# Designs tried in a protein design chat: VHH binders against Formin-like protein 12 (FH12). Part 10

Target 1, 299 residues: Formin-like protein 12 (FH12), of Arabidopsis thaliana (Mouse-ear cress) (q9c7s1)
Amino acid sequence: MASNCEKMLSKIKIPLPDMLNAVLDLDSSAVIIDQIKNLIKICWSKEEMDRLRNSAGGDKEVLGKCEEIFGELMMVPRIEPKLRVFAFKVEYPSRVSDLKMWMHTIIAATKEITGSVKLFRIMQTSLTMQVLRGSNVECGLDSLVKLCDNVYLMHDFCKLLDFGNDLVHLEAASRIELETITNKMQELFDIEEEVNDEFLASENDGANFVGYRNVVHDFLCTIDGDKQLLNILYAEVGGLVNSYIAEYPSGVRFKEATNILTRFVETFYKSREEIERQAEAEKEILEKRKMNIKQNGNL

## First folded at step 1 (VHH)

Design n04 (framework vhh_7d4b_2)
Fold by ESMFold2-Fast, scan of step 1:
Structure n04 (fold): chain B 299 residues (1-299), chain A 125 residues (1-125)
Amino acid sequence: as target 1 above (299 residues)
Amino acid sequence: QVQLVESGGGVVQPGRSLRLSCAASGFTFSDYYMGWYRQAPGKQRELVASISSSGGSTNYADSVKGRFTISRDNSKNTMYLQMNSLKPEDTAVYYCARDSSGWYELGSEDAFDIWGQGTQVTVSS
């Protein structure tokens, strides 16, 4: 316990009074998240510190420092909830930014996929080519999987048509897990409830905490505004994703569909580059042969 | 004394049900996210289910979705895991744990600061 307390103390790089002032001001620029978490852990360790006090042979100096810090923390009403609110405030901008980015990326990619006349023609051509060759294909996505699994089939396909990629958000979207978005949305709203609970409880803290209450209220107003936007984006993601996957056989997941398309786009361009490279090499050989014949004929 | 105590484990036939309980003491239970983890012999510890401080949000491992239900009673400082349609693959020591912050994706042991001693669940024919 004394060793664990010493380890936690080594991670607290800012003086405790300055840290508590930052907590009460919700100044997210002043403190890093790890320091706040270590203080939260200290709040839970009173019983262990009391146990160590009665033990001979422990590091009494380290224990004394932990007790001093615990004493200072406990002078603040509901310090543990206040530390959690502050930790949330510190991480808040990046959490909201990530959610917005992920959801906008999914929305953009899904609209690009469903609105692409070029992709529709690609799928039609792929299906037609493979059916004519006697392949057993179930749908457009299945035909793209088979193209990607057969280098010769893909090379033949690349000779039939050119594809200018208009699916600019597809690769980014394929890296996003929808379940992560859902889980992070739920976490964000649960944390808002905890912040609100602390705001309401702080009314009983007295006149010295009016400033604290004002900054917590301002933060709640910010969260409410962001929550409205995030809920709109989340609903749009759900609607677009479900509409898209409904066009495919039962059991096809959004992640599977976007991975197939991403792999197709990558494989198509690699195959096209190889075909162009081979054609250029053949042209150079032919031109060199013609020049050599001409040069020899001039002798 | 800050403590988490699991109970309700045992030996059960496949397809049957068990309910695990986790009694918390020494801290304000209603302030914390809580979770259930399990560990089978020779395997890594895995998240089974988690629940928010209010009980309004829950998360489940894919392997238990639709079969297990996590719940809590803040007035009794107790968390539950209702396990239905048990499979031999569910055989493990089940641990309850307290989440220090409530905003980490449950799946990291580093997010949990207090653990119970564990309760054995054996599903065998």
Scores: ipSAE 0.000, ipTM 0.118, lowest interface PAE 17.4, mean pLDDT 76

Design n05 (framework vhh_nb_b201)
Fold by ESMFold2-Fast, scan of step 1:
Structure n05 (fold): chain B 299 residues (1-299), chain A 126 residues (1-126)
Amino acid sequence: as target 1 above (299 residues)
Amino acid sequence: QVQLQESGGGLVQAGGSLRLSCAASGFTFSSYAMGWYRQAPGKEREFVATIYSGGSTYYADSVKGRFTISRDNAKNTVYLQMNSLKPEDTAVYYCAAHLEYYDSWGYLTEDEYDYWGQGTQVTVSS
């Protein structure tokens, strides 16, 4: 309880008036998010401060400092919602950037997969090879799973076909859950609603808050623009994912399909490296014979 | 073969808490999103909460902040922790399962759920 007050005091890195000015100016470059979170915790700690005041074991000097800060915060109408709006503004660029990155990665990977003549050739060759060897393989993805499960089969396959990887976004896409994108989109929209609610509530704050309302309104305009872009990207992700999965029947999910392809690419190149290593070892043996040095190892 | 069995319902005072459980059998639980719906007498079933196999959760506005959905894949069980109960929460609570596919994201509609339990009665007295 006393430790909460001490933590709040130790985490305040700039003067409170400067911090409040940054909050009211919505200046996300002026403060670190941890400082804002500590101010929010001060708003929540009134009950703890009352308990400390009534405790014989309490640190009265620390409690007095916390109450001073609380008093200054409460001079601002709806200070807690204003701090939350500021925290959202601080975190906003990275949240939007992450969503754009994830969705562009899925879009790029899906287009690479559906447009890859090389991947089509890989799956066709894999299917043909395995069918000729008497395997009951149902589709291209099934054939790739079987290649990954059998080192000798993969090595034989590597001898038939050279594959220059044009699926440059596949690995990154395989690490992204579509569900995570949906959740993060919903979080942004929920937070936007909170910002709008605070904007509407601030209408009655008076003349001293006209500047604050203007910067909050500008922020909401920015959110509207980004929301429009994010919705367009989200719709494109959905359309491309549905188009992509339609090519892989029998209940294969997008994540499973991308994981199979990612594993195949990784296993294929690992197998190519092993083949090249074996060839290099053979060269070293030949060089040893030319030198007529029968008791020495490789140089 | 497929079975969803709810338990944990009962009578509770307003402001109280209940934890509902739904035991699943006959299907690969870890491949399904699990949901809770409720139905008061004379009303249509309404959405309460959904949890996806990956852990993402969605809640009806009326229960947000009060109810928590969770799952235990090792036990093939989904839970609904209900806190700060109100008389308006009085209903038969149903467990439902949705087979996840490539387009399974966000809020699911009632008709997207493939299997339904028989329900458990929750009564909140004022």
Scores: ipSAE 0.000, ipTM 0.087, lowest interface PAE 21.4, mean pLDDT 76

Design n06 (framework vhh_nb_b201)
Fold by ESMFold2-Fast, scan of step 1:
Structure n06 (fold): chain B 299 residues (1-299), chain A 123 residues (1-123)
Amino acid sequence: as target 1 above (299 residues)
Amino acid sequence: QVQLQESGGGLVQAGGSLRLSCAASGFTFSDYYMGWYRQAPGKEREFVATISSGGSTYYADSVKGRFTISRDNAKNTVYLQMNSLKPEDTAVYYCAAELWFGELLSPSEYDYWGQGTQVTVSS
């Protein structure tokens, strides 16, 4: 439909020749991702343009502009793969940054969990208290789940000890799925393969594309270097998760553990706030009682 | 499965205002460009306004300065605030969704349309 081409034309902020030069230079500073994706959509719109061309309807001036753009795009060999490679490059820094952030967060949270003396003492105290009360608890984490499920047990527990939260990365880590990291790593490898396929195919594009081929190769070298670094981080995540599993033989998966601990921290502080509120209410009652005694003591 | 449902149309006097809403379901709303198109009796469908997934907006010259497009990703809704309405704005207004190509490795359908909502501006 011409309405798609109209929207495409309306979203193009720079002249098409300048945009194609940016694509062929892999210059991500010159074009925003929306514009690249719009050009990819134009590549998909050939059948719609053909249909509209054979139709009695449509704005013929807009159709003519869309056909002109399509014609210019089709003069570039394998323009769609080239646009996709450029889109990969534009989005690439964010993809790598996200992966690094997620993996560093998991690493930090795992080290905090396994290294926390305070958390160890919390779990030991919780487990001991519940075992002494005749509870059938399997491990420290299981005891924390049972505390969260029973407000009276949690209140009793809060009276035994206090917990200053040293699990700084726990909440952030609880929002990250390990499977998401794995899937995003695989997505990055698939992107590398597609970029490499385009690099190889571009050997036959001729002298006008030597510059393009060189910048694609540079991009591949960047991907390969980042891939090596990300693989090191990914291996560290795997190693730490495995170490966590070995130290916590309850069979509780890392994601489940972070959820249990997040819920415990939230529930513990909520219960502590309730205890403090009750203590303040008792203080007010005692103060009112003291005032009553003072007034009733008047002769 | 994918649905776009417009609302907020009606009869209004010239110089008046209307706010159109489009409720979306069945897709990841935040990934999509959302737009408004209109079709007057006996004329072809005309572009009105669009908003990208990132919030960038673009307007047809005929409505620029009078209409404002916005979106609420938490409510999966796109809006069109129409001010200083003219009789020439009389049309059926359609909501449209274009996939922002979030998954670059797979081809995707790039347009979804609502059923439309009638706007009539009397002089």
Scores: ipSAE 0.000, ipTM 0.096, lowest interface PAE 21.9, mean pLDDT 74

Design n07 (framework vhh_nb_b201)
Fold by ESMFold2-Fast, scan of step 1:
Structure n07 (fold): chain B 299 residues (1-299), chain A 124 residues (1-124)
Amino acid sequence: as target 1 above (299 residues)
Amino acid sequence: QVQLQESGGGLVQAGGSLRLSCAASGNIFSYYAMGWYRQAPGKEREFVATISYGGSTYYADSVKGRFTISRDNAKNTVYLQMNSLKPEDTAVYYCAASTWELYGSLFPEEYDYWGQGTQVTVSS
């Protein structure tokens, strides 16, 4: 598209031949990702460029330059797949980093939940208090749901004990969908397959592309290694999540459990803050009464 | 400004074939990727296949080798050729289009526009 070419032209710090050399070297340090994405869009936009050429509203100079760039790109065999592989490599470290962060967060939160003596005491106290008051509760998590749904019950609970938050990864974990991790792992597999397809197809590109094939192969080796490590981490996530959920007779899902706990922690601290604020207001009223007595006594 | 309309669904016997079509209307000059998703009763929406504007494709493992996604940019239409259909393929099939995801996406939430869906039923 002409607009994609215009964006590329406005952001150009590297001539197109130098950029293509960086692409063929898979040199992710040399090129801005936005420029590569714009080149891919230009490859996709041949039909759109033809349509735009026939419209009265186009910048004719920009359109001409876009067609020139497209012509140069098409001189490289399978330039679109090559640009995609390069874009994958540029963005690849962040994809792996995000997956590792999400999975480590789930692992840390699950271990914190299952290992927390404080949380165990909270759930036991909540369950005991509600059972003694005649409530029909099935388990600790069910009792926390009922606390969150009843402001008066929560206020009474806050008076019985204080809870220092040792579930430091819980809020972050509650924002992570396990399906997101599964889908991003599958996306990484799809990326590996596309890079491998390009590696195999590049055998037909000729002798001038031997160096390119070597760097693509190196990238494939990196992906394969990371995939193996991520699969180990993913298995640990699955094991910990399944073990945690299996302890609940209601068949509670991991997201439901973490959402209940997150809501409890948030509601508990808000209730505690409100109780403390009310106590401070009462103290101020009492102090004013003392001052009035003192001033009236001086009169 | 864009509407997606699916067609080609229906009842077919196991081992049979169907071709789904999705026609886009309106301004599609900003569309980069199109995809197919499916949803069986009581299940979440599941990725099937995606295709870039230039024709690069990605498939779910469950359909790879049996389904083929393709597009005709002149007709603003994407196709899903479904071969060797199984009862497990029974679902409502949805067409989706994205202006944000350059390579296509496995995530439904990354698609800007969705069709109303077309029912595919595979009898045993």
Scores: ipSAE 0.000, ipTM 0.120, lowest interface PAE 18.7, mean pLDDT 75

Design n08 (framework vhh_nb_b201)
Fold by ESMFold2-Fast, scan of step 1:
Structure n08 (fold): chain B 299 residues (1-299), chain A 124 residues (1-124)
Amino acid sequence: as target 1 above (299 residues)
Amino acid sequence: QVQLQESGGGLVQAGGSLRLSCAASGSIFSEYAMGWYRQAPGKEREFVATITSGGSTYYADSVKGRFTISRDNAKNTVYLQMNSLKPEDTAVYYCAAGYDILTGWYESSEYDYWGQGTQVTVSS
């Protein structure tokens, strides 16, 4: 109880007036999110402070300081929603950046996969080789799985063709879950709704908050613009993923397909490096044998 | 630090309602964001709803308008009121607690403590 108030006080390192000015200016520069979270918690500590006053054993000095901070906070109309809007503003650039990065990565990887003549040739060669050897492979992707599971089969395959990797975004894309993108888009929509609710409610705050309303409106305009761009990217992701699934309809999910391809690329290069090392070792042995023959005067 | 126990699951017909409860013990409940996740057989665990320490609520799109999350800090309990249930809602429902989650509420990695789950079966 008193310990909670004391913990909150110890975490308030920036002067409260400076923090409130940043909140009202919606100035997210150099502000630590933890400070905002602590102020939000103080807004909900009114009941706890009331219980401490009504109970024996409260630390009067700590309680007095918490009440002083709470009093300053309550001088701002709807301070808790304002703190939440500010918290959203602080975290907003990272959320948008992550969504753009993940969606661009999925788009790039999908285009690389579907547009790769090299990958198409690899899948066809792998499938043909295994069918001719009597394997009951179902599709190109299935043949790549079987290559990865058999070192000897992969070594034989590496002797048939070379592969210059043109799937530069595949590794990054394999680490991204489509559901995460969907969930983060929904979270952004929920954030916009909360910011809009606060903007509308701020009409009743009085003339001193006209500047605050203008900054919140600017933030809403930013969110709306980003939302339009993100919706375009999200639709492109959906379209490309669906097109890929339709072209390779072996019941394999997009995530499973990208994992198979990532594993194939890694295993192929590892096998090729091993084959190159063995070829160099064999060449060195042959050179030593030729040298021994020359030293024995057989030339 | 926190132990969670779910209750209120069971069998219900499509269109029916259930109320799930999650009782928390240990640390100060009011400082934690409380969430609900679900997992159907053969599927990945998915986010359902969360309520932050400050009382803000977030819902998965599939349950918006049908489910309501709430908390009672005096009883250290979080609730999930499930209305207009569909066969697709059939799953084991898990209660989760995370310290001071303000963002990332849909990511299971943000939650430090998990309950054992309660089965919800919706018949057609």
Scores: ipSAE 0.000, ipTM 0.227, lowest interface PAE 14.7, mean pLDDT 77

Design n09 (framework vhh_7pa5_2)
Fold by ESMFold2-Fast, scan of step 1:
Structure n09 (fold): chain B 299 residues (1-299), chain A 127 residues (1-127)
Amino acid sequence: as target 1 above (299 residues)
Amino acid sequence: QVQLVESGGGMVQPGGSLRLSCAASGFTFSSYAMSWVRRAPGKGPEWVSTISGSGGSTSYADSVKGRFTISRDNAKNTLYLQMNSLKPEDTALYYCARGGYDFWSGYYTEEYYFDYWGQGTQVTVSS
């Protein structure tokens, strides 16, 4: 409806010519992403505008303003692809940073898990305790699941073993879907293809767009360099994940295994805190009894 | 119908060499990363090595680096593992597995994991 177009117009604060100059210069410092997204939405609002033109209930003033802006945008050849390329450049540094962070987190967590003597001892102790108590436990991970499901069993376990958390990246890694990394890598390739398609198509835009082509080409060179680094990290993640799965095969996906371990670590520390609080409460009761005995003995 | 068939295992003395082969069928071999995974008596599976679909990238477990070499012949749909300077600790049943990392394709997540395994070939290193 007209209200949608009106809301999009109200979000455009910079003059349109200045915004178009920033887009053609790929100057991400001059324009916020929301303004670019709103212009793209205006380009895709043609169906709504066509509907409103054929409706007596439309807001004619707002519709007129939308058509005016649409007309100015359409003066730029392939304006919608150019806006998408600019949006990609604005969002690009955070996309690359996120992928690097997620992959480094998986690498660090996997190395922490596979190198942990403490975790080995924990699983061994958990499995042994439960088997000796008659539990039908298939492996170490299964034993950790059972500990998490039974607060009394976990409290008993906490009395047998002390564990300091050396698995500093485990929780962060458990929140990362490996499929998300794969999908985001593929998304970067798709975006690179779209940027390259626009670069090639811009040959037909005329001499006035030579500057635009140069900044798009510079951006493609940046993407190619980052892609080489990201592919190296992605290969490292794959190798480490496969090594991890081989150590904890049990039909459990990497994500499920990290979730089990994360839940165990969180539940273990929570149970240790409860045991500590109980010990402190018992100490306070004992101190209070000692004070009462001392007071009564002075009578 | 995916099939992986290993061969080339046997008994060898410490310091010896063996070459394992895996014949693959039922899928487009060159489109998948391939791996070697071993299982020692009384232990779970241990990843040994991965090679990309094109053969351009390889990775190895630290315990075998410099001693083992993974390779593939996509024309013959065959995966290889050249094992040198064998140690008693290398004694295991060796499996050919489809999977590993061929992330350059970016299209399929099934290349990420070991989804098909052979029956294994026994390698025994003893004096």
Scores: ipSAE 0.000, ipTM 0.097, lowest interface PAE 18.6, mean pLDDT 74

Design n10 (framework vhh_7pa5_2)
Fold by ESMFold2-Fast, scan of step 1:
Structure n10 (fold): chain B 299 residues (1-299), chain A 125 residues (1-125)
Amino acid sequence: as target 1 above (299 residues)
Amino acid sequence: QVQLVESGGGMVQPGGSLRLSCAASGFTFSDYYMSWVRRAPGKGPEWVSTISSGGGSTSYADSVKGRFTISRDNAKNTLYLQMNSLKPEDTALYYCAKDQYSSSWYLTPEYFQHWGQGTQVTVSS
């Protein structure tokens, strides 16, 4: 408690009454999230304060100020839920932005994979090479796995194909778990339910909280609209992922598929860089030999 | 039954303006949030803007904030998008979208099939 109060006292840049007014106005531009989180911890810590009052470990002046802060907070009905609603509003734009970015990245990567003529050619060439070498024919992503482990095949493909920038979102997408998106969507909806519960409970707070109730309602309307848009994106992700899985009858899951493709693309570009490096090294050797011949001829 | 018909697209030079309209029918327009979503050539759908059922609340993508204004006329069952200071990057097919499920989390790929045919916006010199 004392440590939480000390953090609040050291970090507070506006008076507590002004901070509480910002909280009740849902003015996310007026306060720093860490200050709000410290106030929430103070709300949980009545027993801790009582213990510290009787210990030698506390600064008596700081403890007195912490008790004053606690007293002011407790004058507001359901102050802890109100602080949580405010914290959610402060963090809200980032949560929505992250979800949109992750889902757009998966959508873009999936479309790049399914639309890549070069990737299709690589898969077809790989299947042809397996047939020519008397190997069992592998379908889809299984061919790419074998290609990653075969230096000579990778070398041959690097000579024949220019992959370019076709799969620009693949690496980013391979780091995104669909379960993480699902969990973060669910977390957002659980928080919305908490905000709605506080909105309904605020009807009993009295006339002084009509303004608070109105701004919470406005915020809920914003959340509802954003949730609908996120559901549209999530539906597209699901549709594209299901379509992608269906195109690859190897039984590979989307995450495994994107990891295999990311590894393949990384290996492909590394092999291409090594081929280019070897070509430059050979060019330098030839130039040095030409220089030596000219110098020896000029004895 | 649900029908959304977009119009008002066309070709404009960078810095120009266009006003898109969406005529809605087959549902109680005034009960639903409405959105504009666009799809640029070779890109996935990008959310542009949303307006609440009564028109009192609006939200915009960062890329269009300050340049686009969403509005609605519930008496005419019509949604609008005023587009100012248009950029080449705004070139896309613009869709009007109705919300079907405001309070529930569902995965439904068919949700995109409820958009209209779209209206093409091309920004070029």
Scores: ipSAE 0.000, ipTM 0.113, lowest interface PAE 15.4, mean pLDDT 71

Design n11 (framework vhh_7pa5_2)
Fold by ESMFold2-Fast, scan of step 1:
Structure n11 (fold): chain B 299 residues (1-299), chain A 126 residues (1-126)
Amino acid sequence: as target 1 above (299 residues)
Amino acid sequence: QVQLVESGGGMVQPGGSLRLSCAASGFTFDDYAMSWVRRAPGKGPEWVSTISWSGGSTSYADSVKGRFTISRDNAKNTLYLQMNSLKPEDTALYYCARESLYYDTSGWFPDAFDIWGQGTQVTVSS
């Protein structure tokens, strides 16, 4: 419907000709992504597009806003693929930045975990303590789970060890889903294929689109360079995760392992803080008792 | 100053073997993942293999998997590439490359291949 089309277009703030010029220039600085996504939705209205196509050559003064926009869009060959390429370009820097950040966070956290002498000592002590107390524990990581499930056991453990947190990326890594990284990497490769397909198809658009083809080609070169770097990082993440998980019982996922360690770190420091607070409270009680003894003259 | 120097290239017949070496200096070698990248005549650069900081994780391009082995000796600041069952299509200039990571309050970040060597030529022909 025209009313539905007009509602979707009500949020478009930039003039359509300027928007189309930005799309053909791949100028991501000029347009908000939501406006492009709205235009893509309009392009999906096949019945409305077909109806407008038969009337688009008529008097444009008679056309409503939606009909005017459909008319302008239909003048661009393969406008929907071009809008998708532009949407990819707009979102591309943040997609690459997010993937790099997530993968480096996992790499940093894994390096911290495997290189932490303090964590190794903690896991070894926890495992030894629980085995000596007759507990059935499979490994150091399993022993940390059991510590977190028992407040009294954790308090006893905290009295034995001092742990400075050198796992600065652990919490951030625990919030990252490896499957999300895999899915986002696949989306990026699908984007490259989509951009390449449009680049090849644009050869049929005629002389007026030579400039467009050049900027799409430049974008493909950028994607190829980033893809090579991201594949190297992705392989490093996979190798590190596989090496880390291989040290633990079958079925322990990296996400589960980082969640266990994050919970342990949080619970350990919370328990330490509580023990220190209790010690301070006991000190206050002792001082009050000393005052009462002095006040009562009893010795 | 940071420097990477490749060696071990040469001419070999198909089916032969070569071992490439890369001597690193001017930085803490064991803090960086290292890669081998090659450039064949008339083609762009092709990633070959990467090894992690500790040497515990390795990855390979499909074209060399099962034939090439990347390794490192952190005590000697040296990266290696053992190339077996060499094919004419392996003919290329082979570069040693460093993947840089930066640590700040935001975390470690990639800096791509920020340091490259001069390359060593590998020619596989009869």
Scores: ipSAE 0.000, ipTM 0.112, lowest interface PAE 17.9, mean pLDDT 74

Design n12 (framework vhh_7z1x_3)
Fold by ESMFold2-Fast, scan of step 1:
Order: sequence, then C-alpha cells, then structure tokens
Structure n12 (fold): chain B 299 residues (1-299), chain A 125 residues (1-125)
Amino acid sequence: as target 1 above (299 residues)
Amino acid sequence: QVQLVETGGGLVQPGGSLRLSCTASGFTFSSYSMNWVRQAPGKGLEWLSGISGSGGSTSYADSVKGRFTISRDNAKNTLYLQMNSLQPDDTAVYFCARHEYSYGLWDSPDYFDYWGQGTQVTVSS
C-alpha cells in the first residue's frame, strides 16, 4: 500500500549527501546495505510518484520530500548502477566465502568417499552378503539402501564389521545442492559484467569521478583474481563429481548418493548402539548369576 | 521507459496447459531477476516463481512446484511460465514482475519495481 519512496523516508538513518559520498568512495563502513537497497528502490519509483500526485488521497508533504530526494539522486550520473555496484561490493566477500566453503566441502567429501578403504570394505561386504542371500542388488550403494531398510540385515552386518567414520565432511556435503553452486557462480559473473559496464560508462562522468573510477577498477581486479580461483575449484568439483558418478552408473545422482551414505552412517551407528545396549543387558544378567552363586556359598 | 507485456492467458479446462509470455523492454533484461505473481478473485497477491538474470537459478512456491516451469530467453527479452496440470484454484490474473536485484529476495511484492498489466487465466469446464 505504501510507496517505495514513503518506505524510504522511514528508513533514512544518515543525510542523503553523506550516503552518496560513501557510495562514490565505495566505503561500506559508513552506510548499511539496507539503506542502499532502499535508495535503489526510490530510483525506480518516478512513475509511482507521478501516479500518487494525481490521487486525492496522496500525502502531498511525503510526495514533496520524495521528489526532493529523487532530484538529489539524479544529480549523480547513473546513480542506480552506482548504488548497485556499491551493494555488490558490500555483499561480495560473503558471496565468495560461501562459494569457496561449499566447493571445498564437496571436494573434501568426494575425496573421503573415493579414498575410504573402510567404505570400500563395507560396500563390498554388504554387496557380497546380500548376493549370497539371493538378493537382487545393482551396486554397493544399492546394497546400503537395502541394509538401511532391513533392521535384521543391518544387525547381522554390524556384528560382522566395525566402522570408524572417516567421512567427516559427508553430512555437510549432503546439505549442498550442486545446482546452487552453479547458480551462485553465474550470479558472480553477472555481478562482474554489471560492475564492468559501470566502469566503462563512468569514463563519461568527468573529472569529479576519477576517484570513483579507480575504486571500481580495484574492485574489478579483485573479482578477476577470485574468478580465476573459483573457476579452478569449480572445475575440480566437476571432475570429482563426474568421476564419482562414473563409478555408479545406476543413475544415482551425487545428491542421492551422499544422502544414501549419510543415512547409512546414521543407521549403522544407531544399530551398533542397540547391539551394545543388548550386550550390556546380557552382561548384567550374567553378573547377577555370578553374585547369586557367590552369595549362596556354592563351589 | 520500462515496459512488461504479458500474453498467453485464456480459458482452459482442468488438467490442461497454458504457456504465458512476458516481453520486456527499456532495460538490460539479463541483469534483472524476473518473477511471476498472481491474484485470484477476492485474494491478495501470491508469488509463484522467480528466475535469476542468467536463468541459472529458479525458485517456486509450494502451490505450483512440479506443475509450473519458469524460463527466460535473454536474446529475445522474454520471460515464460509453462503451466501444466491446471486446477480451478489456478484461476487468477497473472503478472510479470521485475525484481530489485538479479540475486535479491523473491517472495516480497515490495521488491518488485515494475509490473505488467496482467493476463487472465481461467480454469473451468
């Protein structure tokens, strides 16, 4: 119901000229990102302001203030693109950090899975046990699914093997969608293109914007360096995921495979805990029998 | 001048399909996230789906997930909504809307700066 401009007036925390100076300096320490996002909204609200001016119910004082703010913003060449560049710079470090974390997590988990002698042993033992029992199983992963679906089979399996979990990144990796990484990489490239467009256009802004142009150029250099590193990580993720998928041609997607393994690890330890609980109960019975023999004094 | 023009609405039987199109002009289409929003008779605005500027990221409301597919052709400055398995409850005016950022929030109508005129979709036998 409220216009973008009216909402803006309620959220202004520092004087507009001070905000604009911070934006042109690309100084994120002086301005909160929400204030910048609100300024971007006001840049797009001219048609809304024109419509409200024609309304009998419009607040004329609010409209006058909105027009004043819009006039001040329009004194800066391409103010909306400049605000977007500032917003990108503020949010940029966290975007790169998230991408690096997600990709390193998937790389670590994939290497843990493919390098685990223990997991290989578990999958081979599971597959062999089920084939010998006449079960129709397609691969090691399929055998683990069937183990998780059969409490008795899992209990038998747990008695045969002990498994120390060396898949420390598996759960974290199972929460990451590969498509999200691809999409966030593309968003970063879209940001780079937009920043570059503004850098090129800023050549026409005149002598007063040389400082701004230099800071934007520095930001582009940072993006280019990060882009090279992120592309290397992304290629490694792709290579490792493809090598993993090639080992499991049953059509199981990487996300499905990590979910199966996560469920297996959880179910295995739950079953082991239950077996240990049963063993303790049997031990207690044996101790009571020994105490009865000793207390009765029989030899 | 920013313009968004929707086409493709009409009358369709339950279980049928429709494809909506939104042609954009007056801005760099590939730099903005685009959204589909609807308003059923007597109800408020309901966000349905969003797509990033590159087309690499999509998101859907639970009510349409698995039935609707959002896509875009940046060379043609056109946004699409493929609607399958239409139900009477899908009867609404469908709007094309531009988002504040190509990576911004999807769910708030307050983050949409430009809207089309809307196209009517009626699901009835």
Scores: ipSAE 0.000, ipTM 0.132, lowest interface PAE 16.2, mean pLDDT 75

